VH-VL binders against q9umr5. Designs and how they scored, part 451

Target 1, 268 residues: q9umr5
Amino acid sequence: SYKPVIVVHGLFDSSYSFRHLLEYINETHPGTVVTVLDLFDGRESLRPLWEQVQGFREAVVPIMAKAPQGVHLICYSQGGLVCRALLSVMDDHNVDSFISLSSPQMGQYGDTDYLKWLFPTSMRSNLYRICYSPWGQEFSICNYWHDPHHDDLYLNASSFLALINGERDHPNATVWRKNFLRVGHLVLIGGPDDGVITPWQSSFFGFYDANETVLEMEEQLVYLRDSFGLKTLLARGAIVRCPMAGISHTAWHSNRTLYETCIEPWLS
Short names: E, the ipSAE of ESMFold2; O, the ipSAE of OpenDDE; V2, 0.75 times the mean of E and O plus 0.25 times the DockQ between their complexes.

## First folded at step 22 (VH-VL)

Design gp6 (framework fv_mavrilimumab; at its last look DockQ between E and O 0.95; V2 from the best seeds 0.90)
Fold by ESMFold2, look of step 22:
Structure gp6 (fold): chain C 268 residues (1-268), chain A 123 residues (1-123), chain B 111 residues (1-111)
Amino acid sequence: as target 1 above (268 residues)
Amino acid sequence: QVQLVQSGAEVKKPGASVKVSCKVSGYTFTELSIHWVRQAPGKGLEWMGGFDPEDGEPVYAQRFQGRVTMTEDTSTDTAYMELSSLRSEDTAVYYCATVSYDWETGRYSFDYWGQGTMVTVSS
Amino acid sequence: QSVLTQPPSVSGAPGQRVTISCTGSSSNIGAGFQVNWYQQLPGTAPKLLIYGNSNRPSGVPDRFSGSKSGTSASLAITGLQAEDEADYYCQSYDVSLSGWVFGGGTKLTVL
């Protein structure tokens, strides 16, 4: 009856952290097969995102094969970037709902405890020096670091985000766009009290301009150029925006009201 | 060097209650999550509940809901488990254990255990 | 009616490799929840042996190893020694019960 649900976790996560989300699904959609992919946990979540995409792809293939009518993805934080890359690189994915749960889809430009632990002498204003180097790009958080004051360095150095956003020319851009556009719905979830995703509007494909003014999705070049299909998806009515205030970054998958409002309707 | 020291053995009649204590030393108590596991004689381990390591709320196994209360006293670094309406089948060794998160692996485990408290319910 | 099913007993000779299975379901191991293993010597509290499917805490010999696949997990003990004679329990989390669950236990006898 219900399509299987695949959950992709974020930075320094555990499958245990998703127990409440899985319990909500079990209560409202009994019989649904839900799998939290048990890969790249803890410190392994710092591996380059392309390595993670390859590993998660291998795990997702057999689940999709057993469900020819389709699957849903719920992808949290860093995991939402992994999932968007999966949708681009898989010629044969059968994802209906891609639910992006407070994911930095346009990148991150904010100090976090993780960054201070990893790079203790750096702040957001100077982290570009390390992240936009080949060595820095070996860390997942630098794969989506997006400094609005060094956009030329971002565009040239980013090994992940600039590519999946179609901000840099590459031979697979047309195929990746075609693959991404096969998704049934894109559900964007996030909110102003997240406390980690900076700007929080990154979860909705918004981001800073050079003056740190947030431009919404429809004002972004990647939308206007339809680089990977956002404009096409919005025109199809396939994008759902579900913002909710009052939720901290680690609480998105343990809030029942958020689940009932933003997630449950899309788990057909 | 985390150490969990439990209160002594108890003998109870059916219908009574028991309160087992678990004193923690060698680490910051407020950073630990204490859970309770029991083992009937000749039987396996059974999780009873504890303070959730992520949200800090007490959570109880469904079969004990309504009969068990777990509390912590940070002033004495002591966790408590109280089980009411005792039955003969509640005769067991009751263990406290710490539930720890390992950020290197992203995993949880019950890593330090108390010595156990034998509770005998006989009529 | 244990949620995680283990064989009641296994045996092996010194130096042999033995495995202990732990079979769960789509509501626990199959949902992606980790598997831990505990060793319990007679008359003592359980001791953490393996956590997070395959990780060994400090002091556990590398002849103990764990793995997980699908809805099942396995504990392997190589180079079996007399001191390995104990009860072994697997553990995971179950969303239907909203709680941690243990297997029924396996008594390992060293012949």
Scores: ipSAE 0.844, ipTM 0.919, lowest interface PAE 0.8, mean pLDDT 93
Fold by OpenDDE, look of step 22:
Structure gp6 (fold): chain C 268 residues (1-268), chain A 123 residues (1-123), chain B 111 residues (1-111)
Amino acid sequence: as target 1 above (268 residues)
Amino acid sequence: QVQLVQSGAEVKKPGASVKVSCKVSGYTFTELSIHWVRQAPGKGLEWMGGFDPEDGEPVYAQRFQGRVTMTEDTSTDTAYMELSSLRSEDTAVYYCATVSYDWETGRYSFDYWGQGTMVTVSS
Amino acid sequence: QSVLTQPPSVSGAPGQRVTISCTGSSSNIGAGFQVNWYQQLPGTAPKLLIYGNSNRPSGVPDRFSGSKSGTSASLAITGLQAEDEADYYCQSYDVSLSGWVFGGGTKLTVL
């Protein structure tokens, strides 16, 4: 029998958005129990990510309990960060494959149309004034806003990304790392034609330096310091990188070729 | 505000085709997703197909694939549903409906309905 | 016969509370897809009554409520009124059929 699959959505998504993904799984892995967690949909996806983590935790715990052999997580866009945090705070999770589907794992620093409607009067270069304020951190998008030109503000004000990355010291860093390392495989999916995740390499833990040059995962301090286990996971062959071109952000969960190439192999 | 006005009743012979129209007013037609649902006399609702609200592609229920065609004319704000190879079991009231997304809740629903078109298939 | 199963009929007296169940499976409601409810008065087109499991469109009285749990959903009507006599349909999406699906419908009779 196939392990259950749990799907966590992104900003302003609904369970309907994942219909094709579920259809793919149903067709190729019949009998698989797939559940899209119907929480924090629509506007509610703007809630603080820690609140979302708590809500999703409550939903996944009973599913995991009924699947002693393990489960797979497919987490899309913002959901990928939620899932990473979830796996960091859960000391007893049984996730075999964590599939991060076009997620800003190393943060977001872009001014795409996707963000402009939320912040119509704010440019990318000025969003730090909002996002790194106490009230800004009450919005999910600001929880993973990563301004490379204001690193001090990010490190001190980011209440989510900086913490799960272990970039800011906190008393749970060691335990969260231990918990996250329980994952069997970390499957990172993304691509250059995404159009939303900025830079797109963020889906692979790449990100801008102070000169907005994109550095790869292996060049990141979080990797070099192994602050939450990336270096350890890579060393034991647990990280899978699956880049794909020609896919827009809203199509990652609805592309058959992508599914067959990057997702399906990890659902067995 | 949104209104869907369907074409009149149809009487067809078995084997014939029927094309039902649905004119939309009160909203930008190109921003709407039209779906079709039928109801046989004294029976329940049956989804036939429609345009996917996310990608705009037509999707048909498996039961009607190969026999139904859904189209749109943006110049007249009209959606069409054509059903071919008609049989007596196709006798039903056919409804068009809009599928809308609520960004606050992240939900899709059939929020506006036409008045229905009775299609009778008889020898 | 329908992918979503509803009782064929329910009845109640004015002022009472009635519930209509909608039983699905792991391929629709259990998969996390939302449930909508529609009211169809005799001789009329269906009307959206509840969307997204528990949300009411404008104009729908608060005596109508929806809920979802596991593979099932439920429509509750409190303070039953004569005008509530109608057919009620639940709706969801089914991955095995790759499409929207309706329940078989429930005829509500107000005694």
Scores: ipSAE 0.923, ipTM 0.953, lowest interface PAE 0.4, mean pLDDT 95
ESMFold2 (binder alone), look of step 22: mean pLDDT 90; pTM 0.925

Design gp7 (framework fv_mavrilimumab; at its last look DockQ between E and O 0.94; V2 from the best seeds 0.90)
Fold by OpenDDE, look of step 22:
Structure gp7 (fold): chain C 268 residues (1-268), chain A 123 residues (1-123), chain B 111 residues (1-111)
Amino acid sequence: as target 1 above (268 residues)
Amino acid sequence: QVQLVQSGAEVKKPGASVKVSCKVSGYTLTELSIHWVRQAPGKGLEWMGGFDPEDGEPYYAQRFQGRVTMTEDTSTDTAYMELSSLRSEDTAVYYCATVSYDWETGRYSFDYWGQGTMVTVSS
Amino acid sequence: QSVLTQPPSVSGAPGQRVTISCTGSTSNIGAGFQVNWYQQLPGTAPKLLIYGNSNRPSGVPDRFSGSKSGTSASLAITGLQAEDEADYYCQSYDISLSGWVFGGGTKLTVL
C-alpha cells in the first residue's frame, strides 16, 4: 500500500486550493490516504510560524502514529518552511519524502504584489524596519524575511528562519539538525517564472549576497557549515532538485506535468 | 448585495436542449464565479458544475460531462447553463449560485443563489 | 446514494437542541475539505447557513453552529424555533468526483 500523504498549505490558502493535487494522487496512486491539513487558513496563515509549527505538529503526530511505514509531506510555499521546522523539532518523525513545493527555504526578499497589499506603505528595501521589530516577528511573512543588506538585524531579530537555519547559535541546533536528517528525501521544487518567491532560487536554498547576486545552495554558509544538515543530505544523495519553468506561484499544486515530473516519483 | 435573477420556467420534450440564464447585479460577472445546482422535485441538491473561482475555467460534474455547457456574457453580466439531450430525469429546479472566497477564513462557499428555474421534460 | 450521508429527518420541540450529522469519507471531509451547510425553507432557494465548518454568515443566529471531525461534520441547532423547520444540506468537495458534493438533505420538523 502507498504511504499516507500530508499536505501543508501556504499563505492565505484553502484546502480547496489543493484539490487538483489530491486528485492527481488519487488517480495515479489509488488507495493513498491524502490529507490537506485544514489549519491556519486565510488570515490565520499570518500567525507566527512557530505557532503554526505547533498546530501542524499536533495534526501530523496522530497520522504518523498510524503509519509506521512512514509518510510523505508535500508542503507548499510558506508551508515548506513550516514543514522544515516541524521536521527539525520532531525527534520521532517518520517522513520518507519531504517535498518542498515552491517554498522560500532561504527566505524572502521580494517586492511583489503579494507583499505590497500586506505592506502598502513599505518597500522591499525598508521592510526590515518592520519585520525585524518585536511586533513584526509576530507575522509569518516577517519570520522568513531575509534582508541581505541588513544581515546583522536578520541574524539577531529573525525568530524563525535564522534559528531553523542554524545561522544564529541556539541550544537546540544540534538536536534539530539530527531530527531533520531523519528525512529520507528532500525534494526541492521551484522555478524562474514563479513571480512570488524572490529570488526564485530560494526554493533551492539559493539566495542573495550583499550585492544581490544570487548564490546557489553550495555557496551558502548554512551549507558550508552544514548547520542544519544540507551538506550531509546532499552527500547521501537525499536531495532532489526539480526546477520547472512556465509555472506561476499559484499553479504549482495544480499542474499535471509538474506533478508527474517532480512529485509523483517520490510518493511510492 | 449580489443578486441573481434567472430566466423563467421551461417545458421541453425529451431529446431537446434547454438554456437557462442567470443575470447578476451588485457586482460584475467578471468578479464572480457562477455555479449551477439542480433539485428534482422532492429530492436533494445536485451540483452540476461552474466556473472555478481560482482559475476561472469551467468544470462540470462527471454525470453531466458531454451534455452540459456553461458560458458567460460579460457584456450583459449574464451566465448561461445549457443542458442537451434532455430526459425526464432532468426535470428539476435549476439554481445558479455564486462561489466566493473569504480571505479571512480561507473558505469557499455558495453564498448567493438565484430564485431557481423550473425545467420540465415531458413527452 | 449521496456521497455525503445525512439522516433523512430529525425532529425536536421548540427550545430543544437538535443535531444533524453529515458523514463523508477520506475522499472529501476526511481529505481536509471544509464543510458548508445550507438551509432551504419550503418553496425557496437554499441559503448559506454555515461555511468553512463553523463560520456563520451575517444574519445567521448563533443558535446555529457547525463542527467537523475526521470524516464527519455536524450541524447543531439550539433553542429550536418554529421558523427552523426546513431542509438542511451539508456540502463539501470530493476528489474522486472532482467536484462539489451535497448531502442527501435532512428534513427538520419542529413539533
Scores: ipSAE 0.922, ipTM 0.952, lowest interface PAE 0.4, mean pLDDT 95
Fold by ESMFold2, look of step 22:
Structure gp7 (fold): chain C 268 residues (1-268), chain A 123 residues (1-123), chain B 111 residues (1-111)
Amino acid sequence: as target 1 above (268 residues)
Amino acid sequence: QVQLVQSGAEVKKPGASVKVSCKVSGYTLTELSIHWVRQAPGKGLEWMGGFDPEDGEPYYAQRFQGRVTMTEDTSTDTAYMELSSLRSEDTAVYYCATVSYDWETGRYSFDYWGQGTMVTVSS
Amino acid sequence: QSVLTQPPSVSGAPGQRVTISCTGSTSNIGAGFQVNWYQQLPGTAPKLLIYGNSNRPSGVPDRFSGSKSGTSASLAITGLQAEDEADYYCQSYDISLSGWVFGGGTKLTVL
């Protein structure tokens, strides 16, 4: 029988948005228990990511307890950052596959409609003034804002991303790395036609340098220093990269070819 | 202030087709997703299909696949539901309703309903 | 039968509290899909009462409340009034049927 699947949504999502993904799982893995966590929907998806991590943690505990053989996570967009934090803070997680579905794992440096709605006079070049303030860090979008031109502000002000990446010293860094490394596989999904994740290579732990040249995962300091376990996971053969062109940001969970190629093989 | 006004009652023979209209006012069809729900006399509500609010394509309940077609005419802001190969069991009131997304809550709802169209199938 | 199970009828006296249950499965409510509630007065179209488990649209009195837990949902009506006598339907999405589903309906009688 198949491990239960837990789905964590992104910004302003609905459980309805994942109906096709759940239907695909039902077809290919009949009898699998799949749960889209029905928390932090709509405007509540803007709450600080640490608050969301706490709430999602409470929801996954009983699911994991009923499945001692393990569970899988499918985590979309902002939800992939929530899930990575869950893997770090939970001493007792039993996640086999962590499937990161077009998530800004190294951060975001791009204008989105939600940023324009929240901060109507801002552009990516000046959003650091808002996001790297205590007030800005109360918004989830700012928790993973990563301005490559203001790295010192990022490192000092980020209340979430810099911590889960191990880019800023904190007393839990060693324990979080140990917890994260208990995952069976890290499946990274994304593509150049996403249109929202900027750079799209953030979904694969790539990101801009100060010249906006994309450095891939293996060129990132967090990889080279193995600050939260990426180098160790890659050496174990536990990282799977599954890029796919032609998929826009809102279509990742409704594309059957993407599901069959990148998701289905990992739902043991 | 969305309002949905449906076409009048119809009486049909078994094997015929019926096409019910639903005219939208207060908004345009390019801004709304119309779904169809029927209710047999003395029975409950049954979802038939509609235009998906996320991709804008029609999708239908499995039991109506091959018998139902839902279309929209954006020039007149009128939605249509056509049901073919009618049977006595298709006697029902047919409602159109809007499906709306609320960004504040992240939820979908069937929030505005037409007055209903009675379709009677008898020989 | 209906994928979402409701009691066929409930009753209460004016001023009392009544609860209407909606029992689903792991293919709908239990998969994380929202629950909506509709009120249907005799001879009229359904009216949205609760959406997204617990949200009230404008104009719906706060004596109507909704909740969801596990594979089930509940509509509570407090301060029951004669005008509340109606049929009540729950609704969710079902992945096995690939569509929206309604409960069988509950007739509320105000004694």
Scores: ipSAE 0.843, ipTM 0.918, lowest interface PAE 0.8, mean pLDDT 93
ESMFold2 (binder alone), look of step 22: mean pLDDT 90; pTM 0.930

Design gp8 (framework fv_mavrilimumab; at its last look DockQ between E and O 0.95; V2 from the best seeds 0.89)
Fold by OpenDDE, look of step 22:
Order: sequence, then structure tokens, then C-alpha cells
Structure gp8 (fold): chain C 268 residues (1-268), chain A 123 residues (1-123), chain B 111 residues (1-111)
Amino acid sequence: as target 1 above (268 residues)
Amino acid sequence: QVQLVQSGAEVKKPGASVKVSCKVSGYTFTEYSIHWVRQAPGKGLEWMGGFDPEDGEPFYAQRFQGRVTMTEDTSTDTAYMELSSLRSEDTAVYYCATVSYDWETGRYSFDYWGQGTMVTVSS
Amino acid sequence: QSVLTQPPSVSGAPGQRVTISCTGSTSNIGAGFQVNWYQQLPGTAPKLLIYGNSNRPSGVPDRFSGSKSGTSASLAITGLQAEDEADYYCQSYDISLSGWVFGGGTKLTVL
């Protein structure tokens, strides 16, 4: 039988948004138990990511317990960060494939429609004033805001991304790394035509330097220091990169070609 | 605020086609998607199809694939449902309904309903 | 025969609490899709009663409540009133049918 598939949604999503993905799985892997976790939907997806991690943890634990052979995670957009954190704090997870579907794994730094709507008077260059404040960190988007021009503020004020990345020292860094390394495969999916994830390479752990030049994963300090296990995962052949062009952010979970090419191979 | 007004009752012969209209007011087709649900006399609700609220494409229940066509005329704010090859079992009240996304709750639901159109198929 | 199973009928006396169950499967409610509830008074079009498992639209009394767990959902009506006599339908999305699905409906009789 196929391993259960758990889907974690992104910002302002509904379980309905993943209907095509679930249909694809049902068609190609009949009998697979697929569940979109119906938590923190809509506006509730703006809640602090650590709170979301706790909620999703409570939901996945029973599923994992019933599947001793392992489970697969498909985590979309903001959900990809939630899942990475989830796998970092769980010392007993049994995730075979962690599929990060167009997630800002190295953070977000862009003026998107999402940000403009939430912060109409703010621009990308000034959002650090809000996001790196104590009240700003109460919003999920700010939990992974990564301003390359204010690295000191990011490192000191980011209550989520900087921690799960091991960029700021904390007592759980070693244990979280150990836990995350329990994953069988890390499948990174994204593309240049996303239009939301900025830079789009963030889905592959690439990101801006101080000059807003995009550096790849292997050039990142978190990789070079192996702060949460990326270098180790790559060395063991556990990282899969699946870039695809021509897909907008809201279409990653509803594209058949993408599914067949980047998702389906890892659901066996 | 939002109102759906459907066309009048229809009587058709088996094998014929029927086209029911649904005029919408109080919103635009960009805000809502139209779906169709029918109800045979004394029976339950049956979803027939509609426009996907996320991509705007029409999709139909498998049972009606090949027999149903749903369209929209934005110039007249009217949605249409055409059902062909009518059978006696197609006798039912047909409803149009609006579906919208609520970003606060992350939900889709059938928010507003037309008054219904009775379609009778008899020889 | 419906993908979502409801009891054909329930009854209660005024002031009582009644519950209507909606039993789905891993292809709909269990897959994580939300459940909506509709009330249909005799001779009228359905009306949205509960959306997103447990939310009430404006104008719906708080004596109506919805819940979801596992592969099932439930509609509870407290303080039953004569005007509550109607048919009630649950609704969700089903991946096996690639479409929206309704329960078979439950006729509520107020004794």
C-alpha cells in the first residue's frame, strides 16, 4: 500500500485549493490516504508560525502513528516553512519525502500583491520597520521576512526563520538539525515565473546577498555551516531540485505536468 | 443585495434540450462563480456543475458530462445551463447558486440561490 | 447511495436539542474538505446555514452549530422551534467524483 500523504497549505489557502493535487494522487496512486490539514485557514494563516507548527504537529502525530512505514509531506508556500520547522522540532517523525512546493525556504523579500494588501503603506525596503518589531513578529509573513539590507535586525528579531535556519544561536539548534535529518528526501519545487516568492530561488534555499545578487544554496552560510543539515542532506543524495517555468504561484498544486514530473515520483 | 432570478418553468419532450437562464444582480462574475444544482420531486439536492471559483473554468459532475453546458454572458449578467438529450428522470427543479471565497475563513460555499426553475420532461 | 450519508429523518420537541449527522469518507470530509450545511424550508430554495464546518452566516441564530471530525460532520440545533422544520443538507467536495457533493438530506420534524 502507498504511504499516507499529508498536505499543508499556504497563506490564505483553503483545502479546496488542493483538490486537483488530491485528485492527481487519487488517480495515479489509488488507495493513498491523502489529507489536507484543515487548520489555520484563511486569515488564521497570519498567526505566528510557531503557533501553526504546534497546531499542525498535533494533527500529524496521530497520522504518523498509524503509518509506521512512514508518510509523505507536501507543503505549499508558507506551509513549506511550517513543515520544515515541524520536522525540526519532532524527534520521532517518520517522514519519507518532504516536498516543498514553491516555499520561501530562505525567506521572502519582495513587494507582492499579498504584501501590498496587508501593508498598503509599506514598501519592501521599509517593511523591516514593521516585521522586525515585536508586534510584527506576531504575523506569519514577518516570521520569514528576510531583509538582506538589515541582516542585524533579521538575525536578532526574526523569531522563526533565523532560528530554524540556525542562523542565530539557540539551545535547540543541534537537536533540530538531528531531527530534520531524519527526512528521507527533501524535494524542492519552484520556478522563475512564480510571481510571489521573491526571489523565486528562495524555494531552493537561494537568496539575496547585501547587493541583492541571488546566491545559490551552496553559497549560503546555512549550507556552508550545515547549520540545519542542508549540506549533509545534499551529500547523501537526499535533496532533489525540481525547477519548472511557466507556473504561477497559485498554480503549483493544480498543474498535472508539475505533479507528474516533480511530485509523483516521490509518493511511492 | 445579491439576487438570482431564473427563467420560467419548462416542459420538454424526451430527447429535447432545455436552456435555463439565471440573471444575477448585486455582483459581477469576477466576484462570484455560478453553479447549478437540481432537485427531483421529493428528492435531494444534486450538484450538476459550475464555474470553478479559482480558475473560472466550467466543470461538471461526471453524471452530466457530455449533456450539460454552462455559459455566462457578462454583457447581460446572465448565466445559462443547457441540458440536452432530456430524459424523464431529468424532471426537477433546477437552481443556480453563487459561490465565493471568504478569505477570513478560507471557505467556499453556495451563498445565494435562485428561486428555481421547474423542468418537466414528459412524452 | 449519496457520497455523504445523512439520516433520512430526525425529530424533536420544541426546546429540545437535535443532531444531524453527515458521514463521509477519506475522499471528501476525511480528505480535509470543509463541510457546509443548507436549510430548505418547504417549497423554497435552499439557504446556507453553516459554512466552513462551523461558521454561521449573518442572520442564522446561534442555536445552530456545526462541527467536523474525521470523516464526519454534525449539525446541532438547540432550542428547537417549529420554524426549524425543514430539510437539511450537508455538502463537501469529493475527489473521487471531482466535484461538489450533497448529502441525501434529513427531514427534521418538530413534534
Scores: ipSAE 0.923, ipTM 0.952, lowest interface PAE 0.4, mean pLDDT 95
Fold by ESMFold2, look of step 22:
Structure gp8 (fold): chain C 268 residues (1-268), chain A 123 residues (1-123), chain B 111 residues (1-111)
Amino acid sequence: as target 1 above (268 residues)
Amino acid sequence: QVQLVQSGAEVKKPGASVKVSCKVSGYTFTEYSIHWVRQAPGKGLEWMGGFDPEDGEPFYAQRFQGRVTMTEDTSTDTAYMELSSLRSEDTAVYYCATVSYDWETGRYSFDYWGQGTMVTVSS
Amino acid sequence: QSVLTQPPSVSGAPGQRVTISCTGSTSNIGAGFQVNWYQQLPGTAPKLLIYGNSNRPSGVPDRFSGSKSGTSASLAITGLQAEDEADYYCQSYDISLSGWVFGGGTKLTVL
């Protein structure tokens, strides 16, 4: 009776990391088929996001074909950007709930441990020099790096985020918006104690202006111009915002209260 | 290099308990957790439990819940598995193994194993 | 028996290719959990052979390869050698049991 659930992991993740989420679903929705897509694990999660989108697209097609009544997506961290791109590029997706679990939907502008590992001499104020280069755009992190102090470079250099947000004009914008709008619900999850997503409001389509003041989703140009459908979705009551304090970035998929409050209601 | 050395063979009566030790040496530059796997004579491998490599808490196979306790002494790099209410079907070789995460592949594996400890439950 | 099903035995001549299947379900391999393979020589502890479906640890010859599809996995051994005669076990994680699981094992005989 329950729709199948497809889980898309984040940067340097393992399918094992989602064992608790899958156990919660098995307990509350017995008989539900849940699949963590076992692709682009470890270092492969640094591949360009368009390569990941293509691979994940191939993996979801047979799952969606077996479920004509629809599927749900639970997409964590970097995986939420992969999923949003999937919703845009797939003419025939049948996703009911798109559950975005602490994903940097408007981009990332923060120092993290994995950025220190990858670029040990860099900090957020100078990463634009790397990320907004052709070499940098070959790394997934740079595909959604969004330096609010170098917006001109972001708009010209971003090969992924600026395109799926409709911030740079492209010939597929109308089709991508049409496809994205076929989703039943967009469930946005995140919180102030995440510690990695910067600003944490990026999980709710908020982001910094040039003064590092957070503008919420309804204040963003991409919302006001409805470039990929956010204004339309909000107006039809299809956007659910579920913030929760006290959860660190690696704990979103292993917190039972978060699951029961923000995820469970949407797994019809 | 990496070596897991287990305590010696044990002979126990039904209803008793056994505690097997596993000392790890040569493991550097990475974190690991210890898991326990047993093998009855002529039978296959059976996972019993271990410390979760992500949250550090012990978790056990359902069939051993309430009978098994796994502990670790980090000062000596020694893990312990205690199995209580022994029955004849608990006669097996008990292995400890390291479970570690490989960042390059994003995968977990039971990469190093102890020599095994025979536990015989008789009479 | 085991939630991961393996054939009890397989055999092959030296130099040939053999495969060992590991059949799971939607609660383990089909849920997206990795498959590992272990080799156990008589009287010895298991040894990691393949992890994460297809990765070989250092020291394992490229004659050994692994794959998974759907709810099943496969170990392939090419260029079969006498020293490959052993028991082989697959392993994954299972949601219903909330734990790691092993297949029942496959005895490989080199003819």
Scores: ipSAE 0.825, ipTM 0.912, lowest interface PAE 1.0, mean pLDDT 92
ESMFold2 (binder alone), look of step 22: mean pLDDT 90; pTM 0.928

